# VHH binders against Oxysterol-binding protein-related protein 5 (OSBPL5): the designs that were tried, part 6

Target 1, 118 residues: Oxysterol-binding protein-related protein 5 (OSBPL5), of Homo sapiens (Human) (q9h0x9r126to243)
Amino acid sequence: VVIMADSLKIRGTLKSWTKLWCVLKPGVLLIYKTPKVGQWVGTVLLHCCELIERPSKKDGFCFKLFHPLDQSVWAVKGPKGESVGSITQPLPSSYLIFRAASESDGRCWLDALELALR
Key: E = the ipSAE of ESMFold2; O = the ipSAE of OpenDDE; V2 = 0.75 times the mean of E and O plus 0.25 times the DockQ between their complexes.

## First folded at step 1 (VHH)

Design g6 (framework vhh_8cml_1)
Fold by ESMFold2-Fast, scan of step 1:
Structure g6 (fold): chain B 118 residues (1-118), chain A 120 residues (1-120)
Amino acid sequence: as target 1 above (118 residues)
Amino acid sequence: EVQLVESGGGLVQPGGSLRLSCAASGFTFDYYAMGWFRQAPGQEREFVALISWSGEYTDYSDSAKGRFTISRDNAKNTVYLQMNSLKPEDTGVYFCAADYSGDEYEYDYWGQGTQVTVSS
């Protein structure tokens, strides 16, 4: 069951923001280039993650998913069995920083992620 | 091509009203917060109002609260600013802007503006 699906800006390793399509299900966050099928970027395993608000005066309402021991948050295989070696991930391995459209939209994401982390 | 096109500006007397529209194209409008900004002659551009992508959250500058209402129609890719009880101090070029974060400093796309003049 899909809990939430929407675009979010995600901070890359070079500190640039990239708009990606995020699909939240119990225990996983699936990331795609667009809402279209077949453009999978990666899958985040939520059981590995903690969630924290990361307020930024310059960047607005931000939040972070991270592994508390700085280990990879990414699944080995994609939803159709894609290998991680076949896909270049422009994102950090042990954390993700998200930028929401507003504080209200960001708090909706925080609530949905807290639900999915359970 | 990304476009934001403002309309509805004009000359009104103090106490009058205007409704501004901003028609958006070339991006996924439904995923962006929309804002209105204004710039008076010789002054910096200032924030006026913001509406979230869903329309459920709005924010206003202190000067706009109680007089202006921001709204959006996602089916028409349009954002509106209803301005009531206009004052000479409201005179300026009004810009609409689109931003994913909703931050007043870092809007991704900007229109070219529409002139609002409030004078007798």
Scores: ipSAE 0.000, ipTM 0.123, lowest interface PAE 14.7, mean pLDDT 79

Design g7 (framework vhh_etentamig_d1)
Fold by ESMFold2-Fast, scan of step 1:
Structure g7 (fold): chain B 118 residues (1-118), chain A 119 residues (1-119)
Amino acid sequence: as target 1 above (118 residues)
Amino acid sequence: EVQLLESGGGLVQPGGSLRLSCAASGFTFSYYDMSWVRQAPGKGPEWVSGISWSGGETYYADSVKGRFTISRDNSKNTLYLQMNSLRAEDTAVYYCAKYDEGSYYFDYRGQGTLVTVSS
């Protein structure tokens, strides 16, 4: 069920990077503050996303998930009206920029995301 | 095989009312929390309302509080959304959704039901 799970740094609207726990399943990417229960931030709907490498001399291996029509990539709240978990900065609605710990980690994420996007 | 069939949408004037229904099959309806999710043209999905498996707890998005009422009839495997005081911004396709606890993602299917609020 779980394709891949690890920490990634995600770029917020305030331009800084936040380390978040990412769990990849077919069709969805779940984001948590930590791997502990109850730390849910949000779920990205991969069927509406495109994936592209975003090379950066300063930031290392980066990639981007985005909606080609600039619409939200996020799933809705849960049945109890759960709001996203609080984090230091808000995340963008129509795209996410990720920074991997290394090029090899980034390549693994790209391969796994391509599989999950199908 | 989970099936959810929405109905009850239509054209209504601002200030009007509509009642949406969702007929569920292929799972034990009374065991699951259910939700309504809408998607306006050119926008992403927005969670609207949720109800616990027993009907004992209900939840609403701030945009619809006081205007919409979610309910269910477990004997009929049916979910309802009573929409009052409708506004132009309520125009959307409405989907009923079975909550996926493992992924925090709604397992919704079907065509949805279109609600158009226009003068």
Scores: ipSAE 0.000, ipTM 0.260, lowest interface PAE 12.5, mean pLDDT 81

Design g8 (framework vhh_8k46_1)
Fold by ESMFold2-Fast, scan of step 1:
Structure g8 (fold): chain B 118 residues (1-118), chain A 119 residues (1-119)
Amino acid sequence: as target 1 above (118 residues)
Amino acid sequence: AVQLQASGGGFVQPGGSLRLSCAASGSIFSIYAMGWFRQAPGKEREFVSAITSSGGSTYYADSVKGRFTISRDNSKNTVYLQMNSLRAEDTATYYCAADDYWSGEYDYWGQGTQVTVSS
């Protein structure tokens, strides 16, 4: 069952933001380029992740999913067995930083992620 | 399952406007992300626009950005596509679709409504 789905900006390895489509299910966060078929980017395995709020004066409401031992958060293959997709800017392997459109949207995401992490 | 009925298509001259409607029945409409797709004869179906279940986020194909606007009214179980500044290249059968798993793989489709833009 899907807990939540919406766009989020995610910070890439070159430190710029990319708007991606995020689908939250129990135990996994699925990332797509857009809400279109066949544009899967990656799947985050939530069971090994920790969640923390990352306030920023410049970037607004941010939060971070990360592996506490700096190991990969990513599934090896997609939900249909596909290899990890590519986007213009690569995403980090052991953490993701998200920027929400507003504090209200960010709080909704934090609540949903806490549910999915259980 | 949800059933979808698209309407509002027709004939219009270049530069004109049309508003398409998609009425949903069956399942609870408010849980679905909704999308509009189009298909011209001999071409693959292409994405046009999408709106999240809450209406909080909208998405558009580059070819329609600034001209088309998607909206929804959950109290009427309806999604709309306002099409302005229409071009001959917009001629296609327009389909509405619903995604209940939020995967971007739309599982439920309506029969479509024809839009023809010609002089």
Scores: ipSAE 0.000, ipTM 0.169, lowest interface PAE 13.8, mean pLDDT 79

Design g9 (framework vhh_gefurulimab)
Fold by ESMFold2-Fast, scan of step 1:
Parts: structure tokens; sequence; C-alpha cells
Structure g9 (fold): chain B 118 residues (1-118), chain A 120 residues (1-120)
């Protein structure tokens, strides 16, 4: 059951933003390079994450998913059994910072993620 | 001291064009994501367009095909080319960037804004 699917910009380890396709399901957030071909980047395990709206939300709607004990948020295998080596984007291990296209879109994502985290 | 200064706003007729500029200073602009937002009278601030450090762009549905965002890292400048302007594009336009320093999660800088009025 897909709760929500859309593009989000995700902050990389090199301080760059990458537009990625995000598919939210109960307990997991699946990240792909493109929506059409579906090249898997990684899967975030939501049960180990906390969600927070970033300071300075008036600069645009950003939010953060993070492990409270600074451990990896990533699953070791993908939905088709892909290995950890399939994670090709330079994304942080213990947190992800997202930027939504608008405040309205961002609040929609926050509501969906709160549901999926529970 | 981080500063973003917008310019290029003004009065333009429907169907006209306008180019906004944003001058960044006090940080390494080329390393950071930058965006345009706008706020119309009596309405909430809305996203317009964004460009990352590598040049990848994103546009709000209301402006795609009409507006073009670009950057010139050598000049620490961000631009918004606005074509086929409509009365509903009337707003104060803001330049914004995300600045990360010494492992800080993030905080964003905003400019003072530049007014764009589309009317006869």
Amino acid sequence: as target 1 above (118 residues)
Amino acid sequence: EVQLVESGGGLVKPGGSLRLSCAASGFTFSSYWAAWFRQAPGKEREFVSAIDSGGSTTYADSVKGRFTISRDNAKNSLYLQMNSLRAEDTAVYYCATEYYDFGSDAFDYWGQGTLVTVSS
C-alpha cells in the first residue's frame, strides 16, 4: 500500500540537493533515481527514525528524518533483494534532510510520514 | 556576514517579461542550493523555482514553461527570467539559499524581496 509518492530534494553529503523519487509505505520510505525506470537508491527504515521540521521553515519547507542514536537509517537490502552496494547517491547514513516544493506539499509529507512512523 | 540582495522588480504589462537578480555575499554561493519564492498581497509565501549547486532545476506548476531559473557562480548571482507574465504573478519575490557550515544541519537565508507588479 503506497501512502504517498512524489519527488523530493534530498541533501547530499557534499552539500548538494538531488531530486529523487520517494515512495512512502507503512514503515518504509523507498528512494529511487527516477519514477519511470525505478532505479532503487535506498530504503529508509522508519521505525528507527524521528521526524522534525527544520528551523527557518519560512525559507522554504524542510524536514529531517534521523536516527536519535546516530545509527544508520538504511535497510541492508532493497525490495528486490538488492545489496547495500546498490545505494549510489552520496547521502548521509544516520539522517536525511528533505526540501519540499512548497509549504503545502511539505505539510502533506509531514502528515504522511507521521502516519507511517506510527 | 551572509547577505542576499534582490533586484529587477518593477511594473510590467501582462504578457511582458522581467528578469530578477539576486546577489549573494559572505559565503561560498557555488556550494549551495538557491531558490525563488514569492508572496502575493494577503496570501501565503509560495515556492517558485529552485536550482542546486550542480544546476538541476525545479519549478512550481504555476510557472513551469514561463519562468527560467539560472545561476552564475563566478558572479555569486541567481536569476529568474520571467516570461508571459500574468496579473496573478504580482508578488514580492524573495531569493533564498541554504547555508551549511561546520556540519550544521541547515539554516536558510532570505533576501529583502523585490516587488513585481503585473498590470496595465
Scores: ipSAE 0.000, ipTM 0.122, lowest interface PAE 11.2, mean pLDDT 76

## First folded at step 4 (VHH)

Design a3b (from a3 with S57R S99D; framework vhh_8k46_1; at its last look DockQ between E and O 0.38; V2 from the best seeds 0.00; counts 0 for: pae E 9.7 > 2)
Fold by ESMFold2, look of step 4:
Structure a3b (fold): chain B 118 residues (1-118), chain A 122 residues (1-122)
Amino acid sequence: as target 1 above (118 residues)
Amino acid sequence: AVQLQASGGGFVQPGGSLRLSCAASGFTFSSYAMGWFRQAPGKEREFVSAISWSGDRTYYADSVKGRFTISRDNSKNTVYLQMNSLRAEDTATYYCAADEYYDLWSEGYDYWGQGTQVTVSS
């Protein structure tokens, strides 16, 4: 069951932001290039993650999912058995930083993620 | 325009303490996360500690957790690193860094100080 789905900007290791489609389900966050199914980028295993908010005075709202022991947050296989995710830009292995378009959107994501991490 | 000035380094015996300071200017300090990194000769720069813009969240490398405390005073535009129970392995140049977003990676920080030397030996 899909808890929430929306576009978020995700920060790459080269300090660039990529807009990706994020689908939240119990225990996982699925990441795709676009809302269309089939361009899987990666799947975050939420059970190993912690969530922190990273408020900014600028427009938008930032938060971070991370492995507290700096291990990988990524599932090995995609939802259709994909073994290699679609690569748009380098992404970190042990964390992801997200930017929502507004404070309201960001708060909704934090609330949903906090429940999904439990 | 942006300046980060680290100070407070020096020589200390094992088990001793030092307090590093990093004075900031040229940006709105209260809107920035601050970090400390260190680099020993011949080694890669490594994360030490970070603090959120408000100071309500702090982060530490496992190697320093329980011994180091990061803090900030937004009225003085200064971040601090209190280093207790120092070991020879803590010997390095310590750099402060600033960015709008907290990060464990040096690439996540846009502004850097010149560093201050910490040497732990008898």
Scores: ipSAE 0.006, ipTM 0.199, lowest interface PAE 9.7, mean pLDDT 81
Fold by OpenDDE, look of step 4:
Structure a3b (fold): chain B 118 residues (1-118), chain A 122 residues (1-122)
Amino acid sequence: as target 1 above (118 residues)
Amino acid sequence: AVQLQASGGGFVQPGGSLRLSCAASGFTFSSYAMGWFRQAPGKEREFVSAISWSGDRTYYADSVKGRFTISRDNSKNTVYLQMNSLRAEDTATYYCAADEYYDLWSEGYDYWGQGTQVTVSS
């Protein structure tokens, strides 16, 4: 069951933003390069994550998923048993910073994630 | 070049007060969130307080809630940390940090100032 699917910008370790397709399911956030090709980038395990809003004067709506013990938030394998994700900019292991295109979109993500984190 | 200059640290007895200031330059201050962190010898740097770009949101570590107050003056490019009811465990080097986004973690801040020492001792 897909709870929500949309594009989000994700901040890499090099402090750059990459637009990625994010699919929220119960317990996991699947990240893809694009919705059409379906190149799996990674899977975030939500049971080990906490969520925080990151307000900014910049455009968009920013929030952060993080491991409270600074451990990896990533699953080892993808939904189809993939062992290696598609190449993208380096992403943090213990947290992810997201940016939605608008506050309304961001609020939707926050609400959905808050429910999914339970 | 980005510069954060913290001041106001010093020696104080338990129960005393200090006011830290951090003067910023080299970036659009009013567009950045500001944070205070501290590091005691042999301990990890820890979050103390943060304030959003507009000042409409503030966060505090549980250990300082009710005692510390963060504020900012965008006209002066300065962020402040009023520290009341200081305790021995507040002894640390305090650092000012800046980032375009609000954050409670050190890795979320791109700019850092030099530390100012706060020592609480009887």
Scores: ipSAE 0.127, ipTM 0.509, lowest interface PAE 2.2, mean pLDDT 90
ESMFold2 (binder alone), look of step 4: mean pLDDT 81; pTM 0.811

Design a3c (from a3 with S31D L104F S106K; framework vhh_8k46_1; at its last look DockQ between E and O 0.04; V2 from the best seeds 0.00; counts 0 for: pae E 12.8 > 2, placed apart)
Fold by OpenDDE, look of step 4:
Structure a3c (fold): chain B 118 residues (1-118), chain A 122 residues (1-122)
Amino acid sequence: as target 1 above (118 residues)
Amino acid sequence: AVQLQASGGGFVQPGGSLRLSCAASGFTFSDYAMGWFRQAPGKEREFVSAISWSGDSTYYADSVKGRFTISRDNSKNTVYLQMNSLRAEDTATYYCAASEYYDFWKEGYDYWGQGTQVTVSS
């Protein structure tokens, strides 16, 4: 069951933003390069994550998923058993910073994620 | 390339004053909160002060409140730390930091500059 699916900008370790397709399901956040099937980037395990809003002067609405013990938030395999994700900029291991296009979109994501983190 | 160039450190007697500067380049300065940290030998790095994007909000560690003042000039891409009534315990390497997020002093920083040494001794 898909709870929410939309594009979000994700901040890489090089401090640049990449627009990625995010699919929220119970317990996991799937990240894709595009909405097209077969371009899986990674899977975030939500059971080990906490969520915080991040105030920023830049446009959009920012929030952060992170492991409270600085451990990896990523699943080892993709939804189809993939062992290697599609190439993108390097992403942090223990956290992800997201940017929604608007506050309204961001608030929707926060609400959805808060429910999914329970 | 992002650079944070700190200067103004030196040797001063207790009760003296120093003014640190940090010149930023390689990013949109006005979009970042700025802060100062310090690290003494054998100690962990600690938060000293932070200032919001516009300068309308400031934070200080309890140990420096009333003595240190942080400010910024966005037209010069520079953040300052005026240090008055310096004490021996203020001796440390001081680091400038930048973050897109105002809570970087709690949640982490985006950019980290080279340190400038401050030594307070009689």
Scores: ipSAE 0.186, ipTM 0.566, lowest interface PAE 1.6, mean pLDDT 91
Fold by ESMFold2, look of step 4:
Formats: structure tokens, sequence, C-alpha cells
Structure a3c (fold): chain B 118 residues (1-118), chain A 122 residues (1-122)
């Protein structure tokens, strides 16, 4: 039941953009290191997130998923039973900032995420 | 074709300095993290340093921290390694590498250069 899958550039507060493979399903956003699936990075639980658009001349089309009470957005287990404790990536616990490859790609992601957040 | 051309190696005495360069072509350089690795004869290739695709984050092996500085110039498609206070144990072939995904020092490097020799001898 994959709604959308593509690479997105992802950033935390002070970190550089990292290109990761994102798979959108109803209620969740699955994040992997590569399209050759085998290295799960994390799963964002969309029901607790808010979504805001952040277009920028410098960074292009960006958007943010975040927990409004600054709590974790991550699922505790991966799709194959992976533990949260096996995630060693420097991504923040309560939010992610995304950059799409183009404005049109970003609009597609935003539309899909608005539906999936419900 | 993808190419990573490393240069700037040479012979230097202990305490000396060298600057390595790695010129990239055949891919979108600004989308890749870059790394430096080294391999001494008879040993496994080891991580030296890495830099994020924007240049905002840098990483170093403990053995080189404070002595080596990684940098990049995305307008020239080039990564640099400034090596100061060189020691005999820094003698190795130094390789540059590029990673498409979030993996800064241990896996997932897609492209590798041919290497440049650094020899530190007294």
Amino acid sequence: as target 1 above (118 residues)
Amino acid sequence: AVQLQASGGGFVQPGGSLRLSCAASGFTFSDYAMGWFRQAPGKEREFVSAISWSGDSTYYADSVKGRFTISRDNSKNTVYLQMNSLRAEDTATYYCAASEYYDFWKEGYDYWGQGTQVTVSS
C-alpha cells in the first residue's frame, strides 16, 4: 500500500542535508539509507506530526514534519522488527526537515502527506 | 564516466605538511558526501575523514583529529585534505570516495579514486 516512494534530502537543526529513501504509506513514513532496502533508518508516525511548508530561495522546496509537543516522532520498531535502539543516525527525535528535488516533486509530496496525516 | 582523481601526495619529513586534492567528475558532486581513506602495505583500508555534501559537517578518525582538516569546494567539484604534523604512521596510499546516502565513514561509498601516495620518513 505504498502511496509514494522517492529520495528526499533530510536535515535536522544544524546538520547537512542527507539523501535518504522515503516510502510513504497510510499513517507512516518509512526511511531507509538506500533504495536497495535492507538498512532501515526509522519510521515516522504521522498521526502525531504537523506538516508545514518551508519554501526557500536558498534551499528550494522544503517542508517540516514535527511533534508540536517536542516528543518523539519515531516508531519503536521497524517493518522487519528492527529496534529503535539500532538506529544510530544523527537525526533529531521530534522533527525532520525535507528538501524535494523540485517544486513539482515537493507539491506531490505535500499533497500525499496531507492525506496520509489523517 | 565517474572519476575521482586524487593528487598532492609525496615525500615529507616528520612534522611536515601536505595538502591532498580529489577532483570529481561524472556525477552531481554537490549531492554526495566525500571521504578519505588510507591503506598501508599489508593492512586493511581505514577511515581517515569525511565531509557532508554541503560541507557543514566533518568527521575524523581519532588518530588524525586536530592534525588533519577536510574541506570541499562544490564550485570546483573538489575535496581537500590538509595534513599537518605528519608522522611516520601516516605513511599510506590515500583514497578519496563518494557516498550517495547518509553513511559518512564505514559503508556505502559508491565511487573510489585511484589513490595518491603519502610517505613520511626520516
Scores: ipSAE 0.000, ipTM 0.154, lowest interface PAE 12.8, mean pLDDT 80
ESMFold2 (binder alone), look of step 4: mean pLDDT 80; pTM 0.805

Design a3d (from a3 with S57K D62K L104Y; framework vhh_8k46_1; at its last look DockQ between E and O 0.72; V2 from the best seeds 0.00; counts 0 for: pae E 11.1 > 2)
Fold by ESMFold2, look of step 4:
Structure a3d (fold): chain B 118 residues (1-118), chain A 122 residues (1-122)
Amino acid sequence: as target 1 above (118 residues)
Amino acid sequence: AVQLQASGGGFVQPGGSLRLSCAASGFTFSSYAMGWFRQAPGKEREFVSAISWSGDKTYYAKSVKGRFTISRDNSKNTVYLQMNSLRAEDTATYYCAASEYYDYWSEGYDYWGQGTQVTVSS
């Protein structure tokens, strides 16, 4: 069921980075505070997202998932029916910018995401 | 404090040329990608051009490719936009911006200039 799971830094709307646990499954990217149950932050619906690399001199390997029509990428409810309003604040609604720890880790994520987006 | 001072705007007839400059201070200019954005009244701010920190990679919006040229001089902490074959639809306030990485989206830029007005009309 799980294609890939790892910690990634995600850039907030105030342009600061937050380390979050990301779990890739077919069609969705689940985001948790830590790698443990019950700490759901949000779920990205991949079917309408596009993926691009972000060149960065300073920040390691970066990439962006975004809605090409600038609409929300977030599911309304969590995988266990959680309904906590919007946990996307302070995260953007129509895109996410990710930073991997290394180019190797980031390229693995890009490869997995490109397959999951198809 | 960080400053980005854009200049070189003005009034020009269609087919004319302008050269915009953006002088930077308060950060390590040679470590930043630089971008130009524009905003016409009633429209969203849109990407125009970007240049890597070394200047060896340049990017252009489709609407300006072949007419505009971005360049930078890291010894003078300045980025330029040469605007040729100007059209009425190029009329906007032009903003320079700085980012640690390239981005098409304005939210990816950390520092912004106050802008310079470009008006293209007969």
Scores: ipSAE 0.005, ipTM 0.218, lowest interface PAE 11.1, mean pLDDT 81
Fold by ESMFold2-Fast, scan of step 5:
Structure a3d (fold): chain B 118 residues (1-118), chain A 122 residues (1-122)
Amino acid sequence: as target 1 above (118 residues)
Amino acid sequence: AVQLQASGGGFVQPGGSLRLSCAASGFTFSSYAMGWFRQAPGKEREFVSAISWSGDKTYYAKSVKGRFTISRDNSKNTVYLQMNSLRAEDTATYYCAASEYYDYWSEGYDYWGQGTQVTVSS
């Protein structure tokens, strides 16, 4: 059961934005390079995360998923049993910063994530 | 160069009030979110309050909500922290910080001031 699926820009360790395909299900956020073939990037375990709005005048509507104790937010294995070594993009371990295409899209993501977190 | 100069700290008795100011220079202040953080001796730096670039959004740590008020004046490049009903546990060095993003985690802030000491004691 998919709650929401769409592209979001995610900020890597180099502080650049990369457009990735995000699929939200109860308790997990799955991240892929593209929607069609879908190279798995990682799976975020939502039960250990907190969510905050992180807007910017320059970059618009942004939000952050993070572990309050700076522990990893990532699942060990992908949906097909892929190991974490299949992740080819450098992403932080304890948080993720997302940039929505618009404020409207960002509000939809926040509402959906709040549902999935509970 | 970016500079953040905090001031207004001092000695106050429990139940008293202080107003902290942070004067900013070297960046487009009206495009940046501002935050206040504090650090007591032997403790980690903790979040106190944050305000968005426009002033439309504010957030407070549970420990200060209802007692502290954050505000800003973009024409003066200054952020303020009005502290009322001060308690001994509010004793700390208070730091102002700037980020292009509204956030209330210290890792989200790129620019930091030197701090101003607040001591609440009888």
Scores: ipSAE 0.160, ipTM 0.539, lowest interface PAE 5.3, mean pLDDT 85
Fold by OpenDDE, look of step 4:
Structure a3d (fold): chain B 118 residues (1-118), chain A 122 residues (1-122)
Amino acid sequence: as target 1 above (118 residues)
Amino acid sequence: AVQLQASGGGFVQPGGSLRLSCAASGFTFSSYAMGWFRQAPGKEREFVSAISWSGDKTYYAKSVKGRFTISRDNSKNTVYLQMNSLRAEDTATYYCAASEYYDYWSEGYDYWGQGTQVTVSS
């Protein structure tokens, strides 16, 4: 069951933003390069994450998923048994910073994630 | 090139005061949150204080709350840290940092300045 699916910008370790397709399911956040090609990038395990809003002057709405003990938030395998995700800019291991296109979109993500984190 | 130049550090007795300044250049200062961090010898770098891009929001570590005050002047591209009632445990190298978003994690900050030493000793 898909709870929510939309594009989000994700900040890499090189401090740049990449637009990625995010699919929220119970317990996991699946990240893809694009919705059409379906190139799997990674899977975030939500059971080990906490969520926090991150205000920014820039357009959009920022929030952060993070492991409270600074451990990896990533699953080892993809939804189809993939062992290696599609190449993107390097992403942090223990946290992810997201940017939604608008505050309204961001708030929707926060609400959905808060429910999924339970 | 981005530059963050901190100044104002020095030696002070317990109970004394210092004011740190950090002059920024090379980026749109008014669009960034600013923060102060510190690192004592043999310890991890720790968050001290942060201020939003407009200055309307401030955050302090529990250890400095009520004693330290962060402020900024966007017309001068400068962030300040007023440190009052200084204690020996405040001794550290203090770093100024800039972030696109308001955060108290060091990993979230984009730019870092050189440290300025603060030593509190009798």
Scores: ipSAE 0.491, ipTM 0.766, lowest interface PAE 1.0, mean pLDDT 93
ESMFold2 (binder alone), look of step 4: mean pLDDT 82; pTM 0.825

